# Ledger of designs, part 17: VH-VL binders against p38371

Target 1, 215 residues: p38371
Amino acid sequence: CNFEQPETNCFVQESPSWAVKYDVVDSPKDANGDECTTTAPLVELMGVYKYVNPETGAAQLALRPATLASRAIADTTTTSADQTSLGSLDTEPKDHGFCHANDFAPAFVNVAASDTAAANTIRYEFTNVRVYSAAVAPGTQFTGELKYTSNGCTSSYVMRAVWPPAPCDTASTEPAENCGVGSGLNPEFAVVCQPTSATGTTGYCVPAGDIPSFK

## First folded at step 4 (VH-VL)

Design p01 (framework fv_maftivimab)
Fold by ESMFold2-Fast, scan of step 4:
Structure p01 (fold): chain C 215 residues (1-215), chain A 122 residues (1-122), chain B 106 residues (1-106)
Amino acid sequence: as target 1 above (215 residues)
Amino acid sequence: EVQLVESGGGLVQPGGSLRLSCAASGFTFSSYAMNWVRQAPGKGLEWVSTISGRGGKTYYADSVKGRFTISRDNSKNTLYLQMNSLRAEDTAVYYCAKDIRYFDWLSAFDIWGQGTMVTVSS
Amino acid sequence: DIQMTQSPSSLSASVGDRVTITCRASQDISSYLNWYQQKPGKAPKLLIYAASSLQSGVPSRFSGSGSGTDFTLTISSLQPEDFATYYCQQSYSYPTFGQGTRLEIK
């Protein structure tokens, strides 16, 4: 049999789950330009998929934030397609091993009103997405920008993502539970445990620095 | 509040060396890639070099590869450019510039220093 | 390296005019294009990144558009402080700038 996976092309590890960290660039502002408090998650899981037109070779990258998937239960108006952001993807890596993905359609959900909160639209807009696709780490780390809107607050972030998603606990002394040996991650990756809340210790292993994030 | 201040420019003879410094304040220096961009008198902008926030990755324009070395000291919030084997065509104002994205590089340059003049002349 | 070519090299306009500056890449760069403004004796200022994203603090009269190889910077109603040189820059690979467009008072 032959090598099925494209070794010199833009390979992306397809998975219902990658771990994604968001670092703030522009703090939340409402439509009037006033400060507000709703932010993107500190970390979340994200579905990552690649589509290739077999006749033209044109490639597309699909990103589906877990936040949108989970809030979809309360949504009566958006479909799975609206909750997935689809953009273009290079067919070959560019300088320094990156495959660029662009022209993403927004992903969003319309969350119905509850007894404690008004109806809310959560919107993700991705730009400047770059997947690292070099021999040492083909399609298992990416970076990009996110514009996030929720509760009328818009904020922007840089995102860093790694596969596989490894759960972690900053309070654990066991290396396998705190992004070390036995966590399931490539041992050459520089990763750190990012809790899902500011007051908690449990979360996911995420890139510790610049993509590609290596020791 | 966010500020970059360059220093170390001056007059140097062809074949000589010079080290530029850029002092950063008002942001978490180690979280951002830093860049050197130059501009010859009356000419346009030319990217020179980039260093990642942690210093693990460096990139250079073909015109300076092998002669210039970018480095940073995150404990001092300072960026450096060591320039060796200087040529007349290296005469320019050198700007240090911060990459816009947290823990990324080669994106966009959102904060710039005032520039420091390097003149390479006999 | 990717070559960036701007048109026009210089442009004369009056306050209140709509001004357009174009930038052409030698290859497809998707939307990885930034626009900068530079006034004489000053450092450049970022106006737009990712082809169409307005930098915080930049007036809304500035807008960017385009994808692939052809990009445009538009100033919808020119103000006195807008007379400057404008540069495009690609971020698809190692950074390269256009040669600049000098915007002068007519």
Scores: ipSAE 0.000, ipTM 0.452, lowest interface PAE 15.6, mean pLDDT 86

Design p02 (framework fv_maftivimab)
Fold by ESMFold2-Fast, scan of step 4:
Structure p02 (fold): chain C 215 residues (1-215), chain A 122 residues (1-122), chain B 106 residues (1-106)
Amino acid sequence: as target 1 above (215 residues)
Amino acid sequence: EVQLVESGGGLVQPGGSLRLSCAASGFTFSSYAMNWVRQAPGKGLEWVSTISGSGGRTYYADSVKGRFTISRDNSKNTLYLQMNSLRAEDTAVYYCAKGGRYFSWPDAFDIWGQGTMVTVSS
Amino acid sequence: DIQMTQSPSSLSASVGDRVTITCRASQDIRSYLNWYQQKPGKAPKLLIYAASSLQSGVPSRFSGSGSGTDFTLTISSLQPEDFATYYCQQSYSTYTFGQGTRLEIK
């Protein structure tokens, strides 16, 4: 399968879905510095897109969290553009195959009040995003940092992402259903199943180690 | 706003030719793969053809290979389907649909036109 | 070519019901499966992509699951506007649609 290449040497696999895992760095705190309970998802799907300005050759990376896309149903005040974080992207790989992306605009959604919850703004702020774009895995893994705010709680994370998104079940002993042989991922990738909830077993295959995550 | 508008459908005799057009607006046309999908009266959806954003790659359903040609003019934001040697079984509503950026996977057809009817009779 | 088979071909249900539609691929397509809704006289609308990802603007009562060869679309509490024909589509090797499942009022 030969995908059409973008106009830069920093190849990124564009897809409405990548699997992204968040590992907490700073626990949730409110504006007063007090502990609070709202956190980013353990794992979610994320749209990843690359734009190249044909006149200037400048490249941009767009990240659209599925959490923001799904909450948009309750939000009439933000647009798809507000729910997408757009940053710059290197035109050439650096640092042993990494393309750096910087200056991301915040992505957010304003969730309307319901019978069970007050109105809430969910905000994603991405920094230090690096896409691995070397011949052995061109544009199919990336890492970065996330500052997440929801219900007035701010927390920070390291994110690690992989394409393609592969559903999984930690309770399954079948390799294909638990990020092993037959799951659809490159067999050289080091991946592990990350459930979508703390109490459940179903989720997505995500990088097991630092990017690039290989066996 | 993102919009696709098909035109060029109509009545044509078996063995005849017809060219469909799809005018795109509201997005960077050259960055997206484009598709034709058809639906015969009372039947299901059938994928017909895909073209990459640059136009350098084309794909066809086996039922139309050698008879249909997909093309695009990125300077005019327009997708085309040239249909030759038309048969009665080509009678269908033809939809233009937006695919993934640069034909990337896994992709879905997120925006569709309203369709144009092609009738091959007698 | 990859064949896509939906079950059932038609289904009758009442408002408030939980509805399940299945789709089977003739070979492993991983998670490269999309679900579409089509109302009479209208173009299809994307509901679910990559087997389980909800398209922006689609109600949360719709969900998708499965991988490999067996996939499911679920509507947790059927609404009047959900009566339509539903199609699955593989995007692993070009594109193939299932034959469709018509959801009708009981």
Scores: ipSAE 0.000, ipTM 0.409, lowest interface PAE 19.7, mean pLDDT 85

Design p03 (framework fv_maftivimab)
Fold by ESMFold2-Fast, scan of step 4:
Structure p03 (fold): chain C 215 residues (1-215), chain A 122 residues (1-122), chain B 106 residues (1-106)
Amino acid sequence: as target 1 above (215 residues)
Amino acid sequence: EVQLVESGGGLVQPGGSLRLSCAASGFTFSRYAMNWVRQAPGKGLEWVSTISHSGGKTYYADSVKGRFTISRDNSKNTLYLQMNSLRAEDTAVYYCAKSLKYWGYPEAFDIWGQGTMVTVSS
Amino acid sequence: DIQMTQSPSSLSASVGDRVTITCRASQDISTYLNWYQQKPGKAPKLLIYGASSLQSGVPSRFSGSGSGTDFTLTISSLQPEDFATYYCQQSYSHPTFGQGTRLEIK
């Protein structure tokens, strides 16, 4: 008999929101290899779910970027399933404490043309996703790689994510508002405030280092 | 030109120590995990150690855990392997290798140095 | 550790032949499988990563396939420069290599 137990299997903290940061690896290029300007967000919220396929019993990881969810209002052709990237998930952690998630289907939205913008497809392709699932941090940090395509520009990133999603402000001297004591995050996690824009100060607490990110 | 150049190999007696260096050029060293892979004479490849891009995470093969220490200096584009308590079975060519993708654990090794020979013999 | 077993351990072939080398993992490694070529006295060269992705600069006669536990490297039309030792390597957990397959001239 086999059953899913959080304490013995690859546990993932399911939540409609995790904070995910993207660090660029390959800058945006169009289909001809020329530079272009559309990039992935610096940070965004992401839905993270552990799904069990009822036909096979296999565990799967579902990732739903907030960018796709928010742009879905302008989409006439994709469904919530298309906006969610679904991959396989290990049943138990490997020696290094990671649970691998593989074979992700792309997630995307087809944003309809408007008076101010041409039609656009935003596409997320996740690879090399690894959830840290050890007693010290049970399914609350993950890393992986993203290939992001929007407005014909393709770019790649390393992503690092943490739960819970804690809003922050780099201009605040109050620790609870700048990823410190009282923010809601495990105090042993090494986290830093990542603004949502290059010129702003407000954003989300994200891992400061490689996953697992500890002080 | 992208390249990795190892140095520091040589002949050492059992129980001795040796420090290997790997000088990287032609790519952004600080973005990539780096690795040591060895090959005993006439034998196959064996992974020894990995260090994340920032140096915050290190991984070791069971055969070297507690004896070898991997480290890096991103300001000098240099990777190191400190080898202590050397044994005859550590005799091998040691290769410095770059991880293909940017993250804390390697997927594949896309760039390799020419290797440096370490001989542990009495 | 995950054990990687290659077959055959050695193979003799002629220029122009289609060559197939197989690699088996002791457990499911999804597509986390890479292939390397090593010539005598030289460092290994990455040929294929992620089971089927051809590394830039590698001739199109090389291809990889497989997932789970069984993987194949194929050389569609063997050239003189292809005589070498080939290794598979898993990156699913701590990296482990197969024992190598020596490709020799017939």
Scores: ipSAE 0.000, ipTM 0.495, lowest interface PAE 13.1, mean pLDDT 86

Design p04 (framework fv_maftivimab)
Fold by ESMFold2-Fast, scan of step 4:
Structure p04 (fold): chain C 215 residues (1-215), chain A 121 residues (1-121), chain B 106 residues (1-106)
Amino acid sequence: as target 1 above (215 residues)
Amino acid sequence: EVQLVESGGGLVQPGGSLRLSCAASGFTFKSYAMNWVRQAPGKGLEWVSTISGKGGSTYYADSVKGRFTISRDNSKNTLYLQMNSLRAEDTAVYYCAKDRGYYPWSGFDYWGQGTMVTVSS
Amino acid sequence: DIQMTQSPSSLSASVGDRVTITCRASQDISNYLNWYQQKPGKAPKLLIYAASTLQSGVPSRFSGSGSGTDFTLTISSLQPEDFATYYCQQSYRTPTFGQGTRLEIK
């Protein structure tokens, strides 16, 4: 009798943290079409989870931005489910190594007014998410698109993400601290340190090129 | 500036072979997928083949599988298409096209001017 | 292969007109749809990728919309240099192009 190999599935590295970089596509505009200044973070951590229905085999991908998770304490009107974007996920990789994820529900949080800021809803809308799930890098890089709304400003981005989330410092000459050897990332990944602020040097290692990002 | 220059086209007999070359400049060649797209006289565009940035993955249209081979030499910034067992239906202008990303298919942002391949007796 | 159908096959328009070209996929391709412009005797030029993202250097009068199976390319105020053939292309699977829409002077 010949032994049959199990059917392959889309593998995704589940983790409370992946490092995600956003590159602007459409600059921020308010509801009237006028320019405004509130944008998505330069880089943030994101929870990534896969759910599979054991009866049907249907798969789902869940994305939970750290920005929404961190604001959850002040939110009395939304639940943790609202702060997590859930979409469909292919059960098998497509012929080019990507597993497509579609039909994401918006993720959002209602931030209460403070002494210095009015009440605000932060909303993430993900589309066209592709997880690279090939033998050379199984489920550790993904790309997609984000429509981000905050302070009445809507902007759009291409997002590129990598696991594990390696902290970095652009001012460090130590390779392990600047996305090099010893950082914990696959050494064949093309990665670069992305600071969390325009004036700082500390941040996270993110893909340097389009997904899959290799040297 | 990004430039793609095709060469190697010409007149060939049915059953013959040709090798097309595409010389690339103005970008980091090894970081992008590369494509061949053809257009028969007076007809639309037809994708032929793709190769990933490091050459580890290749893809072919069903009409050319087993006859055409895509390859690249990243040390020379050159893309190739080896065409064997040519048929009259392969007559077309062949374009070299750069993908926006390392992995296909993110959109073909730069194209060469094309090289004419004519298969006739 | 995923089949792409463009409509119309050709259309005539005048400078200043608003022009719309449609593209339909034989199955759901999400927003993995690109638009190209090709002028006679020239190589194609990428106009739009990811259904609605304008390629750098492309005039703002061009816009793309749609998702799933139905997509539209719009030119808000046609200019003389816009007379060309337009192609859609899906990138969800191995690439396939629509048959093209020839935009001609009225």
Scores: ipSAE 0.005, ipTM 0.470, lowest interface PAE 12.5, mean pLDDT 85

Design p05 (framework fv_maftivimab)
Fold by ESMFold2-Fast, scan of step 4:
Structure p05 (fold): chain C 215 residues (1-215), chain A 122 residues (1-122), chain B 106 residues (1-106)
Amino acid sequence: as target 1 above (215 residues)
Amino acid sequence: EVQLVESGGGLVQPGGSLRLSCAASGFTFSKYAMNWVRQAPGKGLEWVSTISRSGGHTYYADSVKGRFTISRDNSKNTLYLQMNSLRAEDTAVYYCAKGTYHFGWLGYFDYWGQGTMVTVSS
Amino acid sequence: DIQMTQSPSSLSASVGDRVTITCRASQDISSWLNWYQQKPGKAPKLLIYAASSLQSGVPSRFSGSGSGTDFTLTISSLQPEDFATYYCQQSYSTYTFGQGTRLEIK
C-alpha cells in the first residue's frame, strides 16, 4: 500500500454535478443473452450528496445520474427518490484512504411511449462505490461499478468520477478547454477530456486512470 | 467471451521454483486488477496475491510473502506468479482470477481460469 | 487478519428445498462480502457481490443478505445443478475466504 496519510473524515464534495466516466466491463446483452446496442453514456454529470444523521452519526451517499434527471420529464410513475440511488457511507476512511458506500437502492425512470419510441425503463444499479477521502484530495474522486439496463439491454461498467465538473473540447488547443491549466481542476489530477459522443469532441474532464488519479 | 488460461504448473521438489502464467483475452486486461487464488487437494480456497492494473501495487498472503512474486505484462495480456522456496504445503491448484479494482482491494473475482496444478513432493 | 467462518460445513438437501448458508467475519467488514459456487473439478463462479448484489447471469433463486459481521446466502428452491461447495469471501482488507459449505444431495 503506498498511501500512509493522516486520517481524515469521510468528506464528500457535495455538488449537483460531478463528471462520471463509464468503462464497459460486460457489453450489452438482452434477457436471452444475445447482444444488443443500448449502452450507458460515455460520460455524464451526476449529483452527489452526503447525509448524516446528527443523533447517530450514520452517513448516507446519494447519487443522481443526469440521464435519469433529464428523462424524468417523460415519466409520470417515478419520483425524484426513485431517480436517486441512496446507499450507506462509512463515517471514517478505511484502508488506503477510501470511504466505502454500499447497499445502494436502484435508481430508475419509466420513460413513456412516444410517437418515435416505445416505453422504456432506464435503471442504474451501483455497487462497490468508494470515495477517496485522504488529506491530499478529500472527497473529490470516487470509483464504483454500474449495472445499466435500458431497452431490455443490460451492461456493466467501472465508473470513475471527479469534482469539479469541467467542460472540455478535444479539438481545442487552449489548455483551459482541454483539461489542462486553467480548467478549474486540481493541476495534480490526471484527467482527460471524454466526449459525450463517439463522433463529437465536446465533453467533460474525467479521471485518466485508477482512483485516486494523480499525475 | 472472457477467458483466463493458466499454465506452468507441474511437479517440483521442495525448495524448488516454478513460474505460472495466465493468458487473458476477451477484456481490456490493463484496466483491471488481477489475482491468484489456490486450493489444496480436498481443501478450501485461499487467496494468494493481487496486483493493481498498472502493476504498481502488489499484495500477498502472509503464507507466501517473501517467496512468491506477482507481476503482469499488459502488452502481452499476461499475469505471472513466480514461486520460490516451494514447500509441500504449497501443493494446490492455482487459479488466475479477474478483479474489478485497480489497486487490488475492495473488489470481487468475476472470472476465473481453469487452474493449473502445482505439486511439491520429493 | 480477518477470519471468515461458514456454517454449516456441510448439509444435505432435496430439490425444491430452501437452503441457507451463513458466514461470520471476525470483525466488521460492512457489506464487503462476496459468495462463490464451486462444482467438483471446476473453477469457482461468482454468485453475489457486495453482500446482496446478484451477479449477471446468476439465477434469481440465489440471494444474499447481511452486513457488519453476519451474512447469509439463500437458495429459495434448490435445483439439481446447485449441488456444489459455496464460499464466502471478505474484500474489506485484501481477501479471505471462508472454509466452504458443501451442499450434498439428500
Scores: ipSAE 0.000, ipTM 0.430, lowest interface PAE 19.0, mean pLDDT 85

Design p06 (framework fv_maftivimab)
Fold by ESMFold2-Fast, scan of step 4:
Parts: sequence; C-alpha cells; structure tokens
Structure p06 (fold): chain C 215 residues (1-215), chain A 121 residues (1-121), chain B 106 residues (1-106)
Amino acid sequence: as target 1 above (215 residues)
Amino acid sequence: EVQLVESGGGLVQPGGSLRLSCAASGFTFSHYAMNWVRQAPGKGLEWVSTISGRGGSTYYADSVKGRFTISRDNSKNTLYLQMNSLRAEDTAVYYCAKDKGYSRYGPFDYWGQGTMVTVSS
Amino acid sequence: DIQMTQSPSSLSASVGDRVTITCRASQEISSYLNWYQQKPGKAPKLLIYAASSLQSGVPSRFSGSGSGTDFTLTISSLQPEDFATYYCQQYYSTPTFGQGTRLEIK
C-alpha cells in the first residue's frame, strides 16, 4: 500500500509546488479602515519544505508563495530567505494526524518604483497552519490562515492546499483536465478546478472542502 | 444507513474496570476516525478519546489519560474503550461518534444511542 | 484546551420566533466549529459544520455564521420540534464543547 508511513511523526510532501486556494475572511482595507481593491490571488503555487535541525531534532516548515518568487526579479532589497515564511513544525502529530506549524516569520518582497508603477511591498503572514499527516493521505493537504498586504491593502483568508499541483481548465470536458480521473490527484480527494482569474477558465485543482478534503 | 450501537456499560465500584464496544455499519469503517464522547447526568458533552482510521494514532482527554485505552478492530467494524481505575466522576452516558471528514476533529456526523456507565460505591 | 462559551445558557421562545445562540472560542479557530442539537434522552445530532455548512437532512431554517472567535446559530422560524439543547464544538484542536444552550418553550 502506498500509505504505509508511520503515524508517529510529521510527514510533509516536500515540493517546489503545491496548489493553494485562498477564501476571503476579511475584505481588503487600508490603514484608515477604508475599503480598497488589492487582494491575494484566487489560487497560486507554493513551495513547501520541511527542515530538521540535525543537532536538536527540531522541525521547521517553510512556505514560499509563487507570487513572491515571481516579484523577486524586480526586488533588489529582499533575499530568497525573506520571500520564504519559516515557522516551527510539530515533530509528532498532535490531533489525529494534524501537525501544527506556528510562529511563522513574514514573507515579503519590496518592489521599487518604476516609470509605470509605484513602490510596493507584498507581505504574507501565515498563522494556524496545520498539515494533515495521517496514513491515508500523509503530508499532501494543509490548511491555515493568511494575512495579505499589498498596495497598502490588508485582507485575510483561509488557505487550503493540496499536492500534487494539477493544472486544470473548467471549460474542458476531459476528466484529466478538470480535476477528474487521470489528473494525477488521489482519486479519493475532493477537489475542484479553481481558475487563476475571475473571468478565465484555467487554473489549478484545489481542495473542494475543509482539510482533509475527501469524497 | 449509518448505524453505531454501543454496549458494555453498567454499574461498577470505584477502582473497577469496564470495556465498552461500538458496532459500526453502513460505511467503510477503516477510512474514518472514531471517537468516544461522554455526558454526565444533567451535564454537557465532553470529548474522551479519538482513534485514527488505521488505529495508529490515539488521543485522550487529560481527565482519562493513563486510565482509558481506545482501540479498534477494523475486520469486525468495532470500536472499543477500555476503562480502568474508574472514578465517580466517570459516571456518564458514553457515545461513540463517527468523524465526518477523515479527520479526528471533523464534525461528528453520526452518533450511537449511548451506553450508561455508573461508578458508585 | 480551547474553551467554548455559549450565550445564553437558557432561552425561552415561542413558535415562529427568530432565535439566535452565540458561541465564543478562547482563541482563533478559523471556521472549525460545529453545532449540535440534543433532545432529552437522545444522542446529539449534527446541524451545522465548518461554521456555516448545513448538514444534509437538516431544515433550512437553521443557519450558522461567524469565523475566528465569534459564532452564531440562527433558527429563522422556530418550530415545536426545535425545543432542545444546542451545543457548539470546535475541531481546530482537541475537541471541546460549549456548555450548552437550553431552548425552552415560552
């Protein structure tokens, strides 16, 4: 069986790409409490990595949003470390296969002003991150909360993520291209295609329900 | 369709032991975490213990740690709770409850009828 | 453990009334909150899960709202069969229940 992993430690599927969906909790507001329009992506890819200190055994979870990685090309002041949010990670599942990750440092990029755009800082603050690590789906789904700030607008979200990242198209009638059979996802996962834009059809397969998301 | 039937409750002296059983039907038992939740007469609900679908992970309320053991037999679709060193405050109706979302903390979507455990001298 | 506090502890209402019951968590739990109904001598029944999702078979007059630490269960037009005790429960960490709200006929 593919899922013969021990349940006594926190397994995380390390990958440069997971598909992550953000569902709004608190709509964008500026520093004065007034509404504004800059939001987190509907869906994006995210690097997910686990580090273990070989001397202490302490574990850490690293989350690297693709949005920050792509904007880093225009940033001369932040480093790859600043674009990666690093938090602690449980060494053992605490609550029925959930490994909690806490105390994340913010991830951010500082984009300098150009001839066409004002200077902007994009900032991700993750809290309440939990990786589902039970034997039936070890380290392939996680949930958490995001506080997103860009263009002076701050908004909050529930994030739900799944591995592997499967591209999809809501206009396709082929199951493999619309999160069905042949998409590469565990067939027991409850997933749905989330377009990258409100008006488009192409995006990524994301959890359809709360983590763990199963049929 | 989904049914959970508890048994094994009864009257026991303080310091005694009881084993509760819960017979499950109508769903793929090994795919879901199972729970024990208790309710003292006239009081609210208290979560007691959880076991993962494969039985590899178990968790307990602080009030029962070291005294109660949760287990399951997936070949028989049966959940168990071994209760040792029973105290008067363990007197309650014990419910078995199914996890909805393959998660220990997913909502408890189906409950058994409950079995009464009375610890009295 | 996360503590769940319900308000009110008891409530009297008449058939046809709009009833609101609230639940507060001692820390942020996102949307990981359920509502249960328990009638005397019976096991609890799941009404709402994930703060706002209606369990299949539950009448549409029941609705849930809230996120973070403050949550609300609403019954839009109370029926005779709705007189019961209602419990909130978080499943963000080790499960904990509120103390219950007893809904009584006025």
Scores: ipSAE 0.000, ipTM 0.428, lowest interface PAE 16.9, mean pLDDT 85

Design p07 (framework fv_enfortumab)
Fold by ESMFold2-Fast, scan of step 4:
Structure p07 (fold): chain C 215 residues (1-215), chain A 122 residues (1-122), chain B 107 residues (1-107)
Amino acid sequence: as target 1 above (215 residues)
Amino acid sequence: EVQLVESGGGLVQPGGSLRLSCAASGFTFSSYSMNWVRQAPGKGLEWVSYISSRSSKIYYADSVKGRFTISRDNAKNSLSLQMNSLRDEDTAVYYCARDIRYFDWLSAFDIWGQGTTVTVSS
Amino acid sequence: DIQMTQSPSSVSASVGDRVTITCRASQDISSWLAWYQQKPGKAPKFLIYAASSLQSGVPSRFSGSGSGTDFTLTISSLQPEDFATYYCQQAYSFPYTFGGGTKVEIK
């Protein structure tokens, strides 16, 4: 058969959906430095795309949070480009199998006022994004930092992401439905089911530990 | 709020044993690597031990290897350090520290406990 | 093991002075360097990661620079609350190692 070695040159698995979790670094604060309650989602799907300039070979990474995409219906001023964060991307992996992505533009939506809620800007600012691009897991896990602002509350997070976005249910005893054997993820990946809400059990399989997240 | 609280320090004679504990609260403990760092009276910081989020990777400073054992209980949000064959040189304040692995290829200790004092003397 | 050498071991400076602390690694550690501040009787406080990234909530008078083997922490205008010992730390490889510390005394 063909014994082709996987290309590890900053390969990124392009997909409209990756599963991303956020672990808090700095709790929400308003502009005066006072505590407030609005946080980033517990887990969400994220579009991940790689662009390469055919003339220069320069590469870019695009991240599009599903939270921004879903709020776009109520948006009166932003486009899909504003809801997508574009940064640079290395063309070759650096230390420890990571491709660095930097200089991300903010992604945001301006949610219009409704009968029940005031107008609100939701803003994502990504920094220090690193895509793991080694032969054992080429471009299917990444980590980075998020600064999240919503309802005047700013908080920061470490984000960890995995592809594919496998749905899960923490209440299921079936391994395939709770991030185990048969879930669709590489069985060597260390993953755990993260519900989308504090009171629910359904969510997505996300990295259980540091990237690269292996058993 | 994010906190780490150490306990278990005390006075012990050379050759004795102590078990230190670190209680974590305010964050998802099972998602983070943890470290023990010590500081002898009037001296600088010395790294002691590391444990990964799933206990799959464990490392020790050469000065404690074979005598100290790091462990964690993710269900109880606790980190432990079992210290055996204690020596005068192990006298120090012991801190537990969260390793928020920024980018997961670079470590930094962003949250520290207040420390627990271990004194080894006869 | 990677040795981390800090200089100076101590410095006396007046409020408003620029203070520079250097940290040298015995081998290339890329940007795998963090800086910490420790006040007398207290646990260390995280200041900087990845050699130059300032932790949220740390005053802008603090800055870090360098890569490879030579790193610098700068306090652009020293304040009374900056009396402390400062440590660099490499996390490039195990065992993790700290510099010997630099004690900043306000004159």
Scores: ipSAE 0.000, ipTM 0.504, lowest interface PAE 12.4, mean pLDDT 86

Design p08 (framework fv_enfortumab)
Fold by ESMFold2-Fast, scan of step 4:
Structure p08 (fold): chain C 215 residues (1-215), chain A 122 residues (1-122), chain B 107 residues (1-107)
Amino acid sequence: as target 1 above (215 residues)
Amino acid sequence: EVQLVESGGGLVQPGGSLRLSCAASGFTFSRYSMNWVRQAPGKGLEWVSYISSSGRTIYYADSVKGRFTISRDNAKNSLSLQMNSLRDEDTAVYYCARGGYYWSYPDYFDYWGQGTTVTVSS
Amino acid sequence: DIQMTQSPSSVSASVGDRVTITCRASQDISSYLAWYQQKPGKAPKFLIYAASSLQSGVPSRFSGSGSGTDFTLTISSLQPEDFATYYCQQYNSYPLTFGGGTKVEIK
């Protein structure tokens, strides 16, 4: 079907990469309720896509974590569709400029056993996703919740995301390399460099505060 | 066993200064955000300040902003609160409280210290 | 700032009673709500996070419910050690804010 002008006011910047940080709400627990150590990444890249039914105007939001994409090499049982979480999306902004996305299907990979590691399922379950779509910064920041399971450990997070993804180094004195002027981010955004590891300095620029994150 | 022990409270006149300290043990201090929460005599809990695991992100309640400074020393497992220009309404028990694992934001508090009493009296 | 309103301010109850404490946020905080118990002269004790998730070691007679703006803490059968003041706290955004507290006292 060829409907050229479906109406939708919830703009989302589609990109194979957004920078997403996860802030832990529930520490990792196994199926027995005991502490375990496997957590979601401190920061990762995520594909973000919007689909619109041309006949009805109904919208969907798709989230594809880079962690799942990278582990797909060892996976013979899941497809790109399984590695992408698809949910509904409002067609117009609601409360304070947010477009809500709900009813996400889980995204996952089944990593095969190797010489050094047992087989593992990595699973992402997204809820309460909200894309900021007000005119001042349409569709370039979102927030939501993540339930992450890996190595039998389940943990929960608040996620905050920004586009474009900008690499950064907390040790750099150059503003362009530490989420400042020249980094590629909107200069009005409040962002901070989030290293990919607890001991390193290199990572991605991520929202510094609640979405929408502005100075 | 997680433990947080506050010290540095006392009696001070309005306009004076005090430095509170919190000694942490039983967990990897450098991996957790930390907070100060206070409670005036017979009143409820009031959040005062937040510091991230690295020390780079800091927030203050409006009532103390510009007067109080939160800091931490991860090598010594210690948290500090420098309180300047103290007012009668700053009279409270001050609690050191553990926030989230170093990527957690915002915070709830799973462990609290015993508290240290600050009395600002004219 | 997000305002947290607790009701009632106090409740007189007997051992074995069901006690219900409510907490209302001035704006939507999703499920980012924690509950604490405080006994006289002592530091607060963590009970519940994410509105309904019970901390390990907290008795099952405690339960939390709610989402958005309206939240409830329930003690299904009050025990002598439960006489205390209870506080809710939102952690949706900074500044972090607490409810005014609900004192559960012996009748």
Scores: ipSAE 0.000, ipTM 0.444, lowest interface PAE 15.2, mean pLDDT 85

